# Designs tried in a protein design chat: VH-VL binders against q17rb8r558to768. Part 4

Target 1, 211 residues: q17rb8r558to768
Amino acid sequence: TAELSHLTKNVPIFVCTMAYPTVPCPLHVFEPRYRLMIRRSIQTGTKQFGMCVSDTQNSFADYGCMLQIRNVHFLPDGRSVVDTVGGKRFRVLKRGMKDGYCTADIEYLEDVKVENEDEIKNLRELHDLVYSQACSWFQNLRDRFRSQILQHFGSMPEREENLQAAPNGPAWCWWLLAVLPVDPRYQLSVLSMKSLKERLTKIQHILTYFS

## First folded at step 13 (VH-VL)

Design m5
Fold by ESMFold2, fold request of step 21:
Structure m5 (fold): chain C 211 residues (1-211), chain A 119 residues (1-119), chain B 108 residues (1-108)
Amino acid sequence: as target 1 above (211 residues)
Amino acid sequence: QVQLVQSGSELKKPGASVKVSCKASGYTFTNYAMHWVRQAPGQGLEWMGWINTYTGEPTYAQGFTGRFVFSLDTSVSTASLQISSLKAEDTAVYYCARGPYDYGEFDYWGQGTTVTVSS
Amino acid sequence: SYVLTQPPSVSVAPGKTARITCGGNNIGDKSVHWYQQKPGQAPVLVIYYDSDRPSGIPERFSGSNSGNTATLTISGVEAGDEADYYCQVWDYSSDYVVFGGGTKLTVL
């Protein structure tokens, strides 16, 4: 199964950390179950697996992000060094197990586009305001922290001309969520949102809290 | 071309020791684990454990802790099984088999080494 | 410890289909590998990850796995298929390998 529409059943799930669309997620994998999961994804040609954080009630969260494998190095010392980047977000429909790792049937998420001209205008105004707040926060970081972010995550993605063209919304929003030191449960709630307005509003609240 | 070539069959007396070797070729030796599998006469396959060919760390199945020792000589791509204090019940064919460092399959096997323990 | 159960023997007429079962609790949650062993020879991998076929193994060999049963299926059975067949899984709770007891396929 190589196509995204085709890959919705028994999707392998790595239960570890938050992942976001467009954001690199480099991994060091030690456990035999996940080393197997990654090797199989390469052998079958799908080169993808889901990433979810753990959850006390369901073993892993109801929402996650697909990771696209770009490169993998299997090491004899029991590690796999895996370069990935976030793809589509998903909701978990059904949980399963294979070879000790979690699996899921999933449905992919994308933002609901607003079409009303007044709503589009208000969305643009909110976007520009929150983007400016994010830039200010980043520029006001101490040089060491800013440099660390640039080294590990790269620069903040530039504004996108069409805010609603990307199915997951602007890439800079996800970049910001990846670098901000917020509670994983709050991050998960933002990951699950299909409203760009709601996402921007929560990002704004986070930035105001840290100002 | 992947190949595992084991040492020749052995006839031993109870109380002796034996060392079965398994020389690998055709691949990077440290990229795969080496497993040992026993087959007593008329019996099925029994997993004895494996050795990490990079670190040298062995893992023994239950019942194979004690008289059974896995070792390596990575300079000649060789894994070895030593059995001490041989008993009649150690009479079996011993196989080496290559596996990945995960829950994968054994894709290549040695030809087997028959160890016969007879007084 | 995890246990795999295989029938001791299966007999099939030439040209017909052999089905060799491997039973285990929730074996559908495990990947099943199958090995063929002819008399006096080492085992040879014939199916892995439930249904994948190694290079050089004929298409008439296939596998399935669901619930509590995995099955190796050999269609168009030939005399050369006479062998012992072993299923194998990893018990991921112990990190141990488990083999089934083996099934002798006889072609009559």
Scores: ipSAE 0.683, ipTM 0.865, lowest interface PAE 1.4, mean pLDDT 92
Fold by OpenDDE, fold request of step 21:
Structure m5 (fold): chain C 211 residues (1-211), chain A 119 residues (1-119), chain B 108 residues (1-108)
Amino acid sequence: as target 1 above (211 residues)
Amino acid sequence: QVQLVQSGSELKKPGASVKVSCKASGYTFTNYAMHWVRQAPGQGLEWMGWINTYTGEPTYAQGFTGRFVFSLDTSVSTASLQISSLKAEDTAVYYCARGPYDYGEFDYWGQGTTVTVSS
Amino acid sequence: SYVLTQPPSVSVAPGKTARITCGGNNIGDKSVHWYQQKPGQAPVLVIYYDSDRPSGIPERFSGSNSGNTATLTISGVEAGDEADYYCQVWDYSSDYVVFGGGTKLTVL
C-alpha cells in the first residue's frame, strides 16, 4: 500500500502536547482509542496523525502539526512507544470523532515567500540576529537543563542558506520554540504564523524576556 | 495457521460448575487479547468480556460478574472461562475470540463450546 | 447502553445484491465490523473498520458507514452466502463491545 502524504480529510488527532515541524515527538500510547488510532494509521498506509493541544472551548486547538510515524514499539500488554517527527503544520477546518479519538478536516500551512530583495536582506539580518540570541540563551542555560534539552530534542539545527526553501522556514526556529518554557497559547500563535519575519520577531521577544 | 481450539461440549446440572478452555496456536499468545462471546440457542451474539493475555487482568461485561471467571495458562497458550452456580439460562454456545488490545475486530474465533444446563 | 439495530431477515435472489443495515446513534463515529455465521459454525469476520476486507473474503462483500447507518453489501449473492450476519462496534464511552441482533440472509 502506498503511503499517503496529503491527508486532509478525517485526519486522526492526538490531543496531547505541542508538536512542531522537524522536531521529534516520542509518544507513549496506553489508551485503547489511541492504540487503535496508531494501528489504523499504519494499516491504512498514512503513517501520520495530527497533534494538537487541548482547548477548553473546542476540545483541541485550531492549529497543530502532523506527526510522521517513524517506528512503533509494541509492548506485550498492548501499549506502544511511538517514534514520531513533526511534519506539516495545519489549520483545523472541521472537527469530528472516530472510535473515541478526535478527527479533523484540515488545511496545510505554508509560509508566504518574501520576493523583494531588500526585504529578503532585512529578513536575513533579523534571522541571523535572532539565531545568535538563541545560541546565547541556550549556552547560558544551566548544564542540567541544557543536557535535558539535548537528550530529548537533540542539538539545535544549523542555520540554513536559503531561509525560504522549506515551507515551514528554518528548522532551528521550531526547535527553539519547542524548548522555550513558554505558554502553549504563545507557541500556538507562532505555529499559526505564515510569516517568518513575524515568527522571528515573536521568538526574539521571548528570548529578550528570558535574557 | 492461527487457530483457537476449544474444549468439548458440556452437560451439567444446575448449581454445578464448568470450565471451558481455549487453546491458541499459530501466533504469539500475549500479543492479542482474548474475548468471550455467548450465544444462547436461537439468539444472537453477546459479548461477555475479555482478558489481557499478558497481565492476566480480566474485564467483565455487565451481567457477567460474579459467577464468570476468566483465567489463563500462558505456558500452554490457553484461556479459560469458568462458570459457577450454573443456571438453566447459562445454556449456550460459548466462543473465544482473538482481538487486538484496542477493542477492534475479532479476526479469529474458536469453534465454540456448547454448555447445556439441565436438571 | 449503546444499541445496534439490524433487520431480523433479508431475502435476495441469486445473483442479486443484498444489503444488510446496522443502525446506531452516530454509528458513523464508530468503526463497524461484520461477521458471517452459518448454521452450526462459529462467526467469521467478513468486513472490519467499515469497509476493509480480510484476506480470503470475496470482493463481493463490501461495507459502508455514515451517519446513523452502517451497511454490509453483498453483490452477486450465492447460495453459500445464506447465513446470519452480525454487526459489531466498540462503545468507547462504556468500553463495551456491542453486537447487533443479527440478520438472517435467505437466498431464494
Scores: ipSAE 0.895, ipTM 0.950, lowest interface PAE 0.5, mean pLDDT 95
Fold by OpenDDE, look of step 13:
Parts: C-alpha cells; sequence; structure tokens
Structure m5 (fold): chain C 211 residues (1-211), chain A 119 residues (1-119), chain B 108 residues (1-108)
C-alpha cells in the first residue's frame, strides 16, 4: 500500500475541475476513456488518479490534486458514480497519454515548515483572523447558498491546534477554497503555494472581496 | 462461471439471411457490452462492432453497416447477429465476445458459429 | 485507420523463448491485449493491459509495451503453445477496436 500511495510515474489524470486535499470530489464518469481509467486504477490497486483543470495551452494545468477512490458505483449502462476525496497536491513534470486519457509524471507538494517562533506566532494570528473572516462570510450567506454548500461539501472543518501537522496545512482552508466562487486559475495559484502564510493571505484577499 | 454459447453452424445460399445467437450466462448480462468478431477462413480476427446490452444501441464498424444487424433479447440474456443478403465473402466464423463498456479486453468468447455461403 | 502489424509467423524450439511483436504508431500510448487461438477454437485472452495475466494463464506468458512496439513473450515454450496470437487495441480517435493480423507460432 505504501508503494501504491507514492505513485509518481504515469499517473492517470482526470481533466475536469479543481480538486483539493481532504475535500470530497464526487464524479459522474460517462466517457469510455475515463471509465477505463477508473477501472484500471482499481485493478492495479492504486485506487488513485490525479485531477487537473483543463488548460488550453497544455491540455491540463501544471498543478493538481490526487483523488483517492473510496467507492465506485457502476451503472448498468456503463456509467459510474465515483466517490473520491482529495489527497496530495502535485506538480506536473511530464505529460503523456494512455488510451485517450492524460497521464503525468508528478512530484508531490508539501508545505514549507516555519521554524521561527515569532513567525509561527504571526502565522497563528493570521490563521485565526482569516478563519474568523471565513466563518463570518459563510454565516452571512443566504440560506439557500449555505444549504447548497453544506450538501455538496459538508461542514467547514474546525481549526487545528497544530497548523503544520499536515503537509497540506489546515483542512478548512481547502474547504473554503473549494466553496468560494472564484476563477479556477486563482484557485490553482493557491493550490500551488507551499506557504501557508501565502495561502491565507490570498484567501483573506478573496474574502475581503466578497464581504 | 461465465459462458457464451452460440448457435450452431449455418449453410446458406447467396441472398438468404442468417441469424446467429449468443446466449450469455454466469454474469449480469447488462453489465457488459457484447462485441462481434468475424474470422474468414484462414484469415485473422476482424471486429464488426458491439451492442450496448443495457440500452440496445448497436455500433457497427466500417464495412459492417446495412446488411448486419445486432439485436438483443434481454429476457434470455441473448445477443444476436443477423446478416441479410448473404454473399460468398460472408463465409466465416462469427464470434460473440464479452467486453466492458470502456472498450477494454475481451475476457470471454463464444465458441464461434460457422456460416457458409455457397451456391 | 489505426493499424497493428504482426509478423505472420514465428518459430521456436521447445523450451526456448518466443517473442511476438505488435507494431503500431505510438502503441505505447494504448493498452494492448493479446489473444491465443488454437486451430478450431475461439480466441483466449492471455495478456491484457500490456502485461497483466488473466487467471489460469501461466506465468510463462508476459507482455510489454513501449514506443511503437508491444511484445508478447512466451518463455519455456511448450508444444501446446503452438497457436495463432493476436494483439488488440482500442483506438480512441476512431472509437474502433483493432486487431493485428495475427502471428502463427510454430513449435519446432
Amino acid sequence: as target 1 above (211 residues)
Amino acid sequence: QVQLVQSGSELKKPGASVKVSCKASGYTFTNYAMHWVRQAPGQGLEWMGWINTYTGEPTYAQGFTGRFVFSLDTSVSTASLQISSLKAEDTAVYYCARGPYDYGEFDYWGQGTTVTVSS
Amino acid sequence: SYVLTQPPSVSVAPGKTARITCGGNNIGDKSVHWYQQKPGQAPVLVIYYDSDRPSGIPERFSGSNSGNTATLTISGVEAGDEADYYCQVWDYSSDYVVFGGGTKLTVL
């Protein structure tokens, strides 16, 4: 399982929408190439594939997120509903093709840890501030929109005690990024960041814009 | 166990029609597509097309349109190939083969049905 | 249309290794499946997705695929391995299933 979790060569890529660490990403698969991709991922035991947004110049974006297959429902007509959740972020190193779907050689992204005590303190303060702003933004949404978000993405994750425990940082940041109605390119820029401070700053900027 | 059992050999005159059946068992019939493959005497395998066993929609390869008709009887898990206006060049062994809906491998084949067209 | 090219015949002595090639433009970007067909019998899947073996197929059968050539390798060839072998792909562009011309393997 360890070997399968570190798939970095010829990773199958589902080109569709943004995916984020820890965020559920349900998929309705109807194209033969992606049916094949999903079936193969299960057969090989990896049960993972990459998700990238489309790019007009490069077919798909330079950054993406791995999706872990939790469950697959095969429909009689060949379609499938795939229950997935976001895993590791990655950067694309090389692009390829297999049976009509894209593949990539990738490297995984992890946050750079902050070691300075003063910086950690400042980071915590920023984190708490932005979290509060996020909560306020969500609470001020119209009931209809709030309900839709909760239905599709679930509740906003709670604050974490250790901001640097996970290689992708706090889960609520990704949840928020997924629900914010911003351009995918902007979301992509945040996804590619290896600094929690930078992500929080960008998120704060977005929240300010929508407040 | 998965089985595909085809109908018996056929001897026909030019201009006649023939219907080859393929009965599936051992699995859910509608979970897999049914493909048809032709093999002329001493020749290789030739893909004819496939039928969606759930929707009934047939897809024909180039060269197998018009006189060739794929059909289903889902009540008995049977796929059928009908060839009309038979020609001498239609003489071949016809196979049904199970495949996934993603155009993957053919993991199970019928035993084949020999159709001979002779005057 | 996409074309798969196989040698018409390959001969091998018992106990030796047979290699059957399947050529195609960028075939490495496709999944290749292999079928064995003995005289008077239906084809049998022996390799799928380039290198995977179905249950019941001996480990002597292996497959590889890269660049423009896929290869079926049969080690320790036995008399019972004498058959026709076909490679097969799905061509996404045309949405057609394509077979190679087949290779007759003769065990000397």
Scores: ipSAE 0.819, ipTM 0.913, lowest interface PAE 0.6, mean pLDDT 95
Fold by ESMFold2, fold request of step 21:
Structure m5 (fold): chain C 211 residues (1-211), chain A 119 residues (1-119), chain B 108 residues (1-108)
Amino acid sequence: as target 1 above (211 residues)
Amino acid sequence: QVQLVQSGSELKKPGASVKVSCKASGYTFTNYAMHWVRQAPGQGLEWMGWINTYTGEPTYAQGFTGRFVFSLDTSVSTASLQISSLKAEDTAVYYCARGPYDYGEFDYWGQGTTVTVSS
Amino acid sequence: SYVLTQPPSVSVAPGKTARITCGGNNIGDKSVHWYQQKPGQAPVLVIYYDSDRPSGIPERFSGSNSGNTATLTISGVEAGDEADYYCQVWDYSSDYVVFGGGTKLTVL
């Protein structure tokens, strides 16, 4: 939900890494094209751009996440340190270019809310189970890996009382997907998902894998 | 207030050298690149290249990679253009211009320095 | 080796609208910056990023860029607008600056 800025046309796209809703995405920016893109976003007041991973066939992936600029710090050597956080997820409709950087027309993605009473109950039960499994995974990590995750991503977000309140579902799910040592293609597939149930199921599968 | 003040006009003979200075004020010198632009008599603007005012690293346009040297004195917020082995074809107005470290615009220009190479 | 093409001159009567074109292959994919140069003076930025005006530039100055053409538009042309006008882009493949050849605006 950024009510003041709701970009859907000619959205600047940074082609770099996987970004997820709610998840910090700190960037080091040195390329003139991306320095321009970020300076213009600040100057215009939008303070946001899309993040997509590269794709060998399409230049960049069909799905991505908007990054909201929190702070920019210009380093002495001409690099920028850009403090961002993930916002709304999107699907790429149309691809373009401006000033050497990629642009896109996009549609925003939100989770489809489950309204059947029995389905809500089942969802809550699955949620709780997968959350527990996630906690156990995290706690059982080697201290070195756990420390690295905590330093880069922070703590696992707390369980949310209303599982369907946020348009993108529970924050912890995104956190977990960010930190999991899995194939980016599988991570991208989960980014595209509009079903919390489906997301949880995938998470569960991942956790079971590591058995 | 941002200002770029260039050194005075020069009359030189072929084979001599010249140094054109550009003194910056009203901003943090090292936050912006310094560009050099040539305008031969009755002709258009020709980009010569730029200098990274932080690192001192020059970039020269095609055809400016020999006799043309960009330099800095950051202690006095000054960028310089040195032209060696002057030729009659070097007769032009030379501008300094400020730009960002990206694909941006030239928002402030120096007044220009006329270099005349004759006889 | 990106090339910008401008007409050498444009003549406009006082109070009319001048349109100065800057041609380039896919110039719409580039940000176009425009400079005014009055006789014996340094260039002054009049439009940047296709259509943005610097502070102190009259609203009479506007810009557009699409396809293969960028246009500087001056409405209600005054004698004081008589100058050379240059378009400028970055060639992001070379990291070089490219200027157009310039257009002389004559106010008749």
Scores: ipSAE 0.630, ipTM 0.844, lowest interface PAE 1.7, mean pLDDT 91

Design m5
Fold by ESMFold2, look of step 15:
Structure m5 (fold): chain C 211 residues (1-211), chain A 119 residues (1-119), chain B 108 residues (1-108)
Amino acid sequence: as target 1 above (211 residues)
Amino acid sequence: QVQLVQSGSELKKPGASVKVSCKASGYTFTNYAMHWVRQAPGQGLEWMGWINTYTGEPTYAQGFTGRFVFSLDTSVSTASLQISSLKAEDTAVYYCARGPYDYGEFDYWGQGTTVTVSS
Amino acid sequence: SYVLTQPPSVSVAPGKTARITCGGNNIGDKSVHWYQQKPGQAPVLVIYYDSDRPSGIPERFSGSNSGNTATLTISGVEAGDEADYYCQVWDYSSDYVVFGGGTKLTVL
């Protein structure tokens, strides 16, 4: 495996949109700097780059998500269609620049696991409540919007038996954040969370707004 | 297999015009930009600009925005450089070179076309 | 506009190492490409993206780039390496290409 060979220094950063673990992030790349960044990632074999939203103070946000390149299609007009999926979340340690695109030294984030039996039980109860609320929200969408989500993102991932097995927590949480029309500040806040309880609580508040 | 073949050398008088052609083969013409580079006798390489071979949109370096025109005939995979109102200082070798649509390298060059402007 | 500076000439004995520099303000933030041009011939790409070699270029050719200086290094120099060498970057502020003035490598 590549556990100790993952990229953490001078990571290329695409400054554009929010990306989330496990969620597809299709891109249309037209700017020369990003076309170069993509071509280089393929040539070097890393097939990865970070995605961050812009930030008025620091050029790009302090948190982001790695994107794994699954496929690249070269269009006749010189653009590229890049099929990616979200991987590990990260915090930015140091900012840089290469060829007009941003770079960063990063550290990867993963959830802090809860060990106490009562806390695990409470976490499962919260998870099941929020999951049910998310399912209800999705089923109550107008057919047009539900079809668009299904076509672009696929169906909502099923709940997982072990809530803490994955380093980033349940996949359905990230899918939901990707499809919900929420403010980027809230999205970024949730991306940065290392507590599944906090993430579920924030998602619950967002879903309550839409109920 | 990629090849850029340029038109033959030209001897011109001041005030005339010249058209240098660059015929590409061995690749999909519209997948790469075409650049023009000038080299005066005993001098270095000077970038003149490029043309987007898919859209036909030219970009000219500063100093090349007037008398220099880039054009395409995509039906024969050919890029052309036209220089009008020739001056003695236009005497140079003119190269075409292909590049990617990013900040990448020029991996294939034409053989060069010598344009000599003298009275 | 952005300027690249190269020494006009470098002389190296056969079998030794030639180092050709390309100076530019913060050139380490740019990818540097290098071209070899023999008399009467078109330029040939020998290094791109600071340190990568295109197919057919011997391992004797290498490149580095940091701070304000990029360097093309040719080890085990042969008579056939006599040529002019140009560095080139993109100025991503203007989307313009910039060439260095060229360095004539002489193998004594």
Scores: ipSAE 0.708, ipTM 0.872, lowest interface PAE 1.2, mean pLDDT 92
Fold by ESMFold2, fold request of step 21:
Structure m5 (fold): chain C 211 residues (1-211), chain A 119 residues (1-119), chain B 108 residues (1-108)
Amino acid sequence: as target 1 above (211 residues)
Amino acid sequence: QVQLVQSGSELKKPGASVKVSCKASGYTFTNYAMHWVRQAPGQGLEWMGWINTYTGEPTYAQGFTGRFVFSLDTSVSTASLQISSLKAEDTAVYYCARGPYDYGEFDYWGQGTTVTVSS
Amino acid sequence: SYVLTQPPSVSVAPGKTARITCGGNNIGDKSVHWYQQKPGQAPVLVIYYDSDRPSGIPERFSGSNSGNTATLTISGVEAGDEADYYCQVWDYSSDYVVFGGGTKLTVL
């Protein structure tokens, strides 16, 4: 949860990889178009851009995640090293182009908060179950794979006291999705979800698939 | 303050060579690309290409791949344009301009160097 | 290769508004940079990224870009604005720089 500015029109889009709320997304930037995009973002003070995966029909996926620029290191060889972190999820409303890079008009996505006490209880129970299942999966990974995840993504985020505090739900959910060896379709579907219950249910299904 | 200072006007004969220098000051030389722009008498601006000031790698525009050579001396923050086998049609003002390593703008220009090729 | 089209000349009365066009296929999807060149002088950046004004350029210089046309607008035109004006883009398909043919602004 979300320090990003409320940018919604002509958002610059980096078409590369899946990005998730809270999850680091380090980038190595070579292409003049993306070097420009990043330099302009810094100059204008927005310090953010959207990340979407490619799509054959529409150039890029209907859903994505905003990346917040933390640091930029310009290398002599013309490369840039860009330290980013995932922020708000979005839906693409309208596609455009500028300077060889994609742009979008976007609508931000947030989890719908449940306020019924019975529903809150049931949510907590489901959360705890799925969290445990996630922990077990991680612990049962081959040493090499666990080590690789730890190196690239860090440790699994601690469970959160208030499951609904963050607009995107628990951080651990996003971490898990970042590390899971799953079909992009499953990943995009979960990214798009406004129900924590639905997200947890999907995660559970994935984990069950993956003795 | 950023400044680009070019070498003085040259009068040459057909078949000779010329070297136009561009000395940069007030910034880190290697942080910006150097572009070359030609302007024939009574004509518009024509991009000739650029040079990576760190690596020394040139990029030439269409039609500038033969007689035109971009070079550097980073020890003195200087970019050079060499034109061999000079033709009358090479008579122009030659500008250096700095640009970012992206699709950006030319924020500082040299004063220009007039090369006149006359028999 | 990508082509930029500018009118050869524009004439404007002192104190009026000058509009200098730069035409290109889908130019609205490119960033347009504008340069002022006075007789016997180097070009000077006056607008960049369609509409952004460098430090030291008067607020009366503005720019727009949409569809197939970019426009440099100079309000309250002064005699000192008499120059050639060049638009410039990048052709991102070739990584080449493209200049417009230039427009001579006359103040009369």
Scores: ipSAE 0.563, ipTM 0.833, lowest interface PAE 1.9, mean pLDDT 91
Fold by OpenDDE, look of step 15:
Structure m5 (fold): chain C 211 residues (1-211), chain A 119 residues (1-119), chain B 108 residues (1-108)
Amino acid sequence: as target 1 above (211 residues)
Amino acid sequence: QVQLVQSGSELKKPGASVKVSCKASGYTFTNYAMHWVRQAPGQGLEWMGWINTYTGEPTYAQGFTGRFVFSLDTSVSTASLQISSLKAEDTAVYYCARGPYDYGEFDYWGQGTTVTVSS
Amino acid sequence: SYVLTQPPSVSVAPGKTARITCGGNNIGDKSVHWYQQKPGQAPVLVIYYDSDRPSGIPERFSGSNSGNTATLTISGVEAGDEADYYCQVWDYSSDYVVFGGGTKLTVL
């Protein structure tokens, strides 16, 4: 239901790695606290939890991404393999605890829309440029690495006609962010951005560095 | 339907040993942990520990180490509790209870086994 | 060790509402489960995860948990509700399951 999809209070938080909108995030869960968290999320019907990276100061980062549970395979020994995909980005407002796992009150992040026609034009140009650079980067990767990325993350999503149709912008940007070998702190900064222009600019810098 | 059926009442002398069995049915035995709970006469519930029904690894609560042994016979979906060197203070009803591997709720219980230790 | 505190007894008239409390440090950060035990019988799960009700348990049974107190509420108490009630949590720090001392509910 719509209500369950917009959980903002006491959201269970899996503290592990970076997650991104539309990007698959398979998990192997073996800790009791997270087993419980996953089971509870299914029982309540939300089938969602937040993913955040660890933070030295705050236990987990101020920004994260919701994960939608698509499937759970329970192993006989109590472990589980969880098939998840990235949903909405969020900012942490308040931190809590439940049964040993972290919780948070959150607000969802959405991109700020550009309304000016000239700005839209410029944004499109930038988008297309960076996309081309991304494609070139990926094509120039060693076969081994390319294969690994494809196996784990799938193919890079295609360009979208409407760059502002989705609240999180183009999916290929998140895919690229997930596969780029950059520091999680850098990835986190991009995740927190509400400007597609800013994200594209940052991604472009990364691509330039690796070119 | 899920059922946990325990062995019958036991009367033992101090120093003897007793083995209480808990036979599970109606579900996949190894998908749930088996917990043991003790209840002395007129007293409350006391958690003794649990056994991983898949790996066979037991975990004992404080105060239930040494003389208490959890074991499995997976071929017959049975968990067992053995108490050695019985003492009068071991007189109690012993329950097996099914729980998830995440230390969640105990949704099914055995009917209990009364163990009486008397000289 | 983590300790759960329950009142030893609660009395209620038929048709009235009984409230059984379970106290613990920051118990609101834990999931509380409740069990009903009638004389000579095994415990029965009546509430799990603070407020969820197992199938077969009447809607008269409800639960809440916040701060340092969890509460089992039984509305429209019936004679058949006379029993001992136990709260239970998992202490993730010690990996121990902890029961409260139990509360005897008497229906007057």
Scores: ipSAE 0.857, ipTM 0.925, lowest interface PAE 0.6, mean pLDDT 95
Fold by OpenDDE, fold request of step 21:
Structure m5 (fold): chain C 211 residues (1-211), chain A 119 residues (1-119), chain B 108 residues (1-108)
Amino acid sequence: as target 1 above (211 residues)
Amino acid sequence: QVQLVQSGSELKKPGASVKVSCKASGYTFTNYAMHWVRQAPGQGLEWMGWINTYTGEPTYAQGFTGRFVFSLDTSVSTASLQISSLKAEDTAVYYCARGPYDYGEFDYWGQGTTVTVSS
Amino acid sequence: SYVLTQPPSVSVAPGKTARITCGGNNIGDKSVHWYQQKPGQAPVLVIYYDSDRPSGIPERFSGSNSGNTATLTISGVEAGDEADYYCQVWDYSSDYVVFGGGTKLTVL
């Protein structure tokens, strides 16, 4: 089906929780509409669908993240456990419907690269500072919570040498955003940003609040 | 290969009961739902409902509640349709059809079982 | 309840193209499946999810779906294509499977 095979047109949307680039997002699928969506994603070979949080005004949020299906375990009763990982971020251009699940025309988001040497230097400094703050925050968490985070999300990714190598920026930022106990709308605002500096700034504010 | 083999033709009197069986082979029985479709003589296909082959939970379409019962014998990968208090209007060919648990396409069908209700 | 509307019959000469329509309110928002049924036989899936073909089904069979109409197209019609054709959808609002009334395709 063309609707399920296109990566920018009529992209199937799973409306549930926040998803982030490089962050694993395991799903337990039990609704028929999403069973269908997942099955079709596999059949068409795309093995991808979009994840968006619910929105009272627009059905689902204007921004989301693509999920790559790594593995699907079909349960005998028709349910499935889907192993997915975050891919590209996107902005919703148009909303649709197919077999009870939402679809969207989308455009992919990627960070705007900083070219000025002074700005790059400042960005690096900010990055390193916030990373250190993140590490401190995580280490100061209660053992129970730290263990839960590690079990669900894995370890925080290491710093990258080139902050602008990936279109989504450093992976640790998304990991941190996923584990921080903040409102999804706040997380969404960060997800939509195309500036690493802006994301780092917001993340830093959150870390300061929880310090 | 996937096969659905149904029981043979039935001739019954009004008020009697009939049980149509559908034996599945060539795949894991519980991985797919089993649907039932009725076709009266010279008429179109009519969806009767389906049964979850793993849980045994049946779902009946409107008009097929009460006298119609879906059941399973998972030990022999068999789904069954029982019709009680048969009426003349129950005369039809009854099909079992395999489908995914997402109400998708019916990719395999039984050969059909003709049930004739006549005094 | 959701209703699918098919023409009762369609006639086509051998080698020509047959088009069988299936009408439904916003049917484009639903996946349409098509079945072929020959006399005395069980239905056979020929198109699923609007336009996909099962293995073993000739490329002559194609499907489309948009707006309020889904269409099964059979190019290069052969005598063996004479059959009844049914469209089917899932009404996700009621969780019912719905069939069209069927279309008899006659090859002249």
Scores: ipSAE 0.896, ipTM 0.951, lowest interface PAE 0.5, mean pLDDT 95

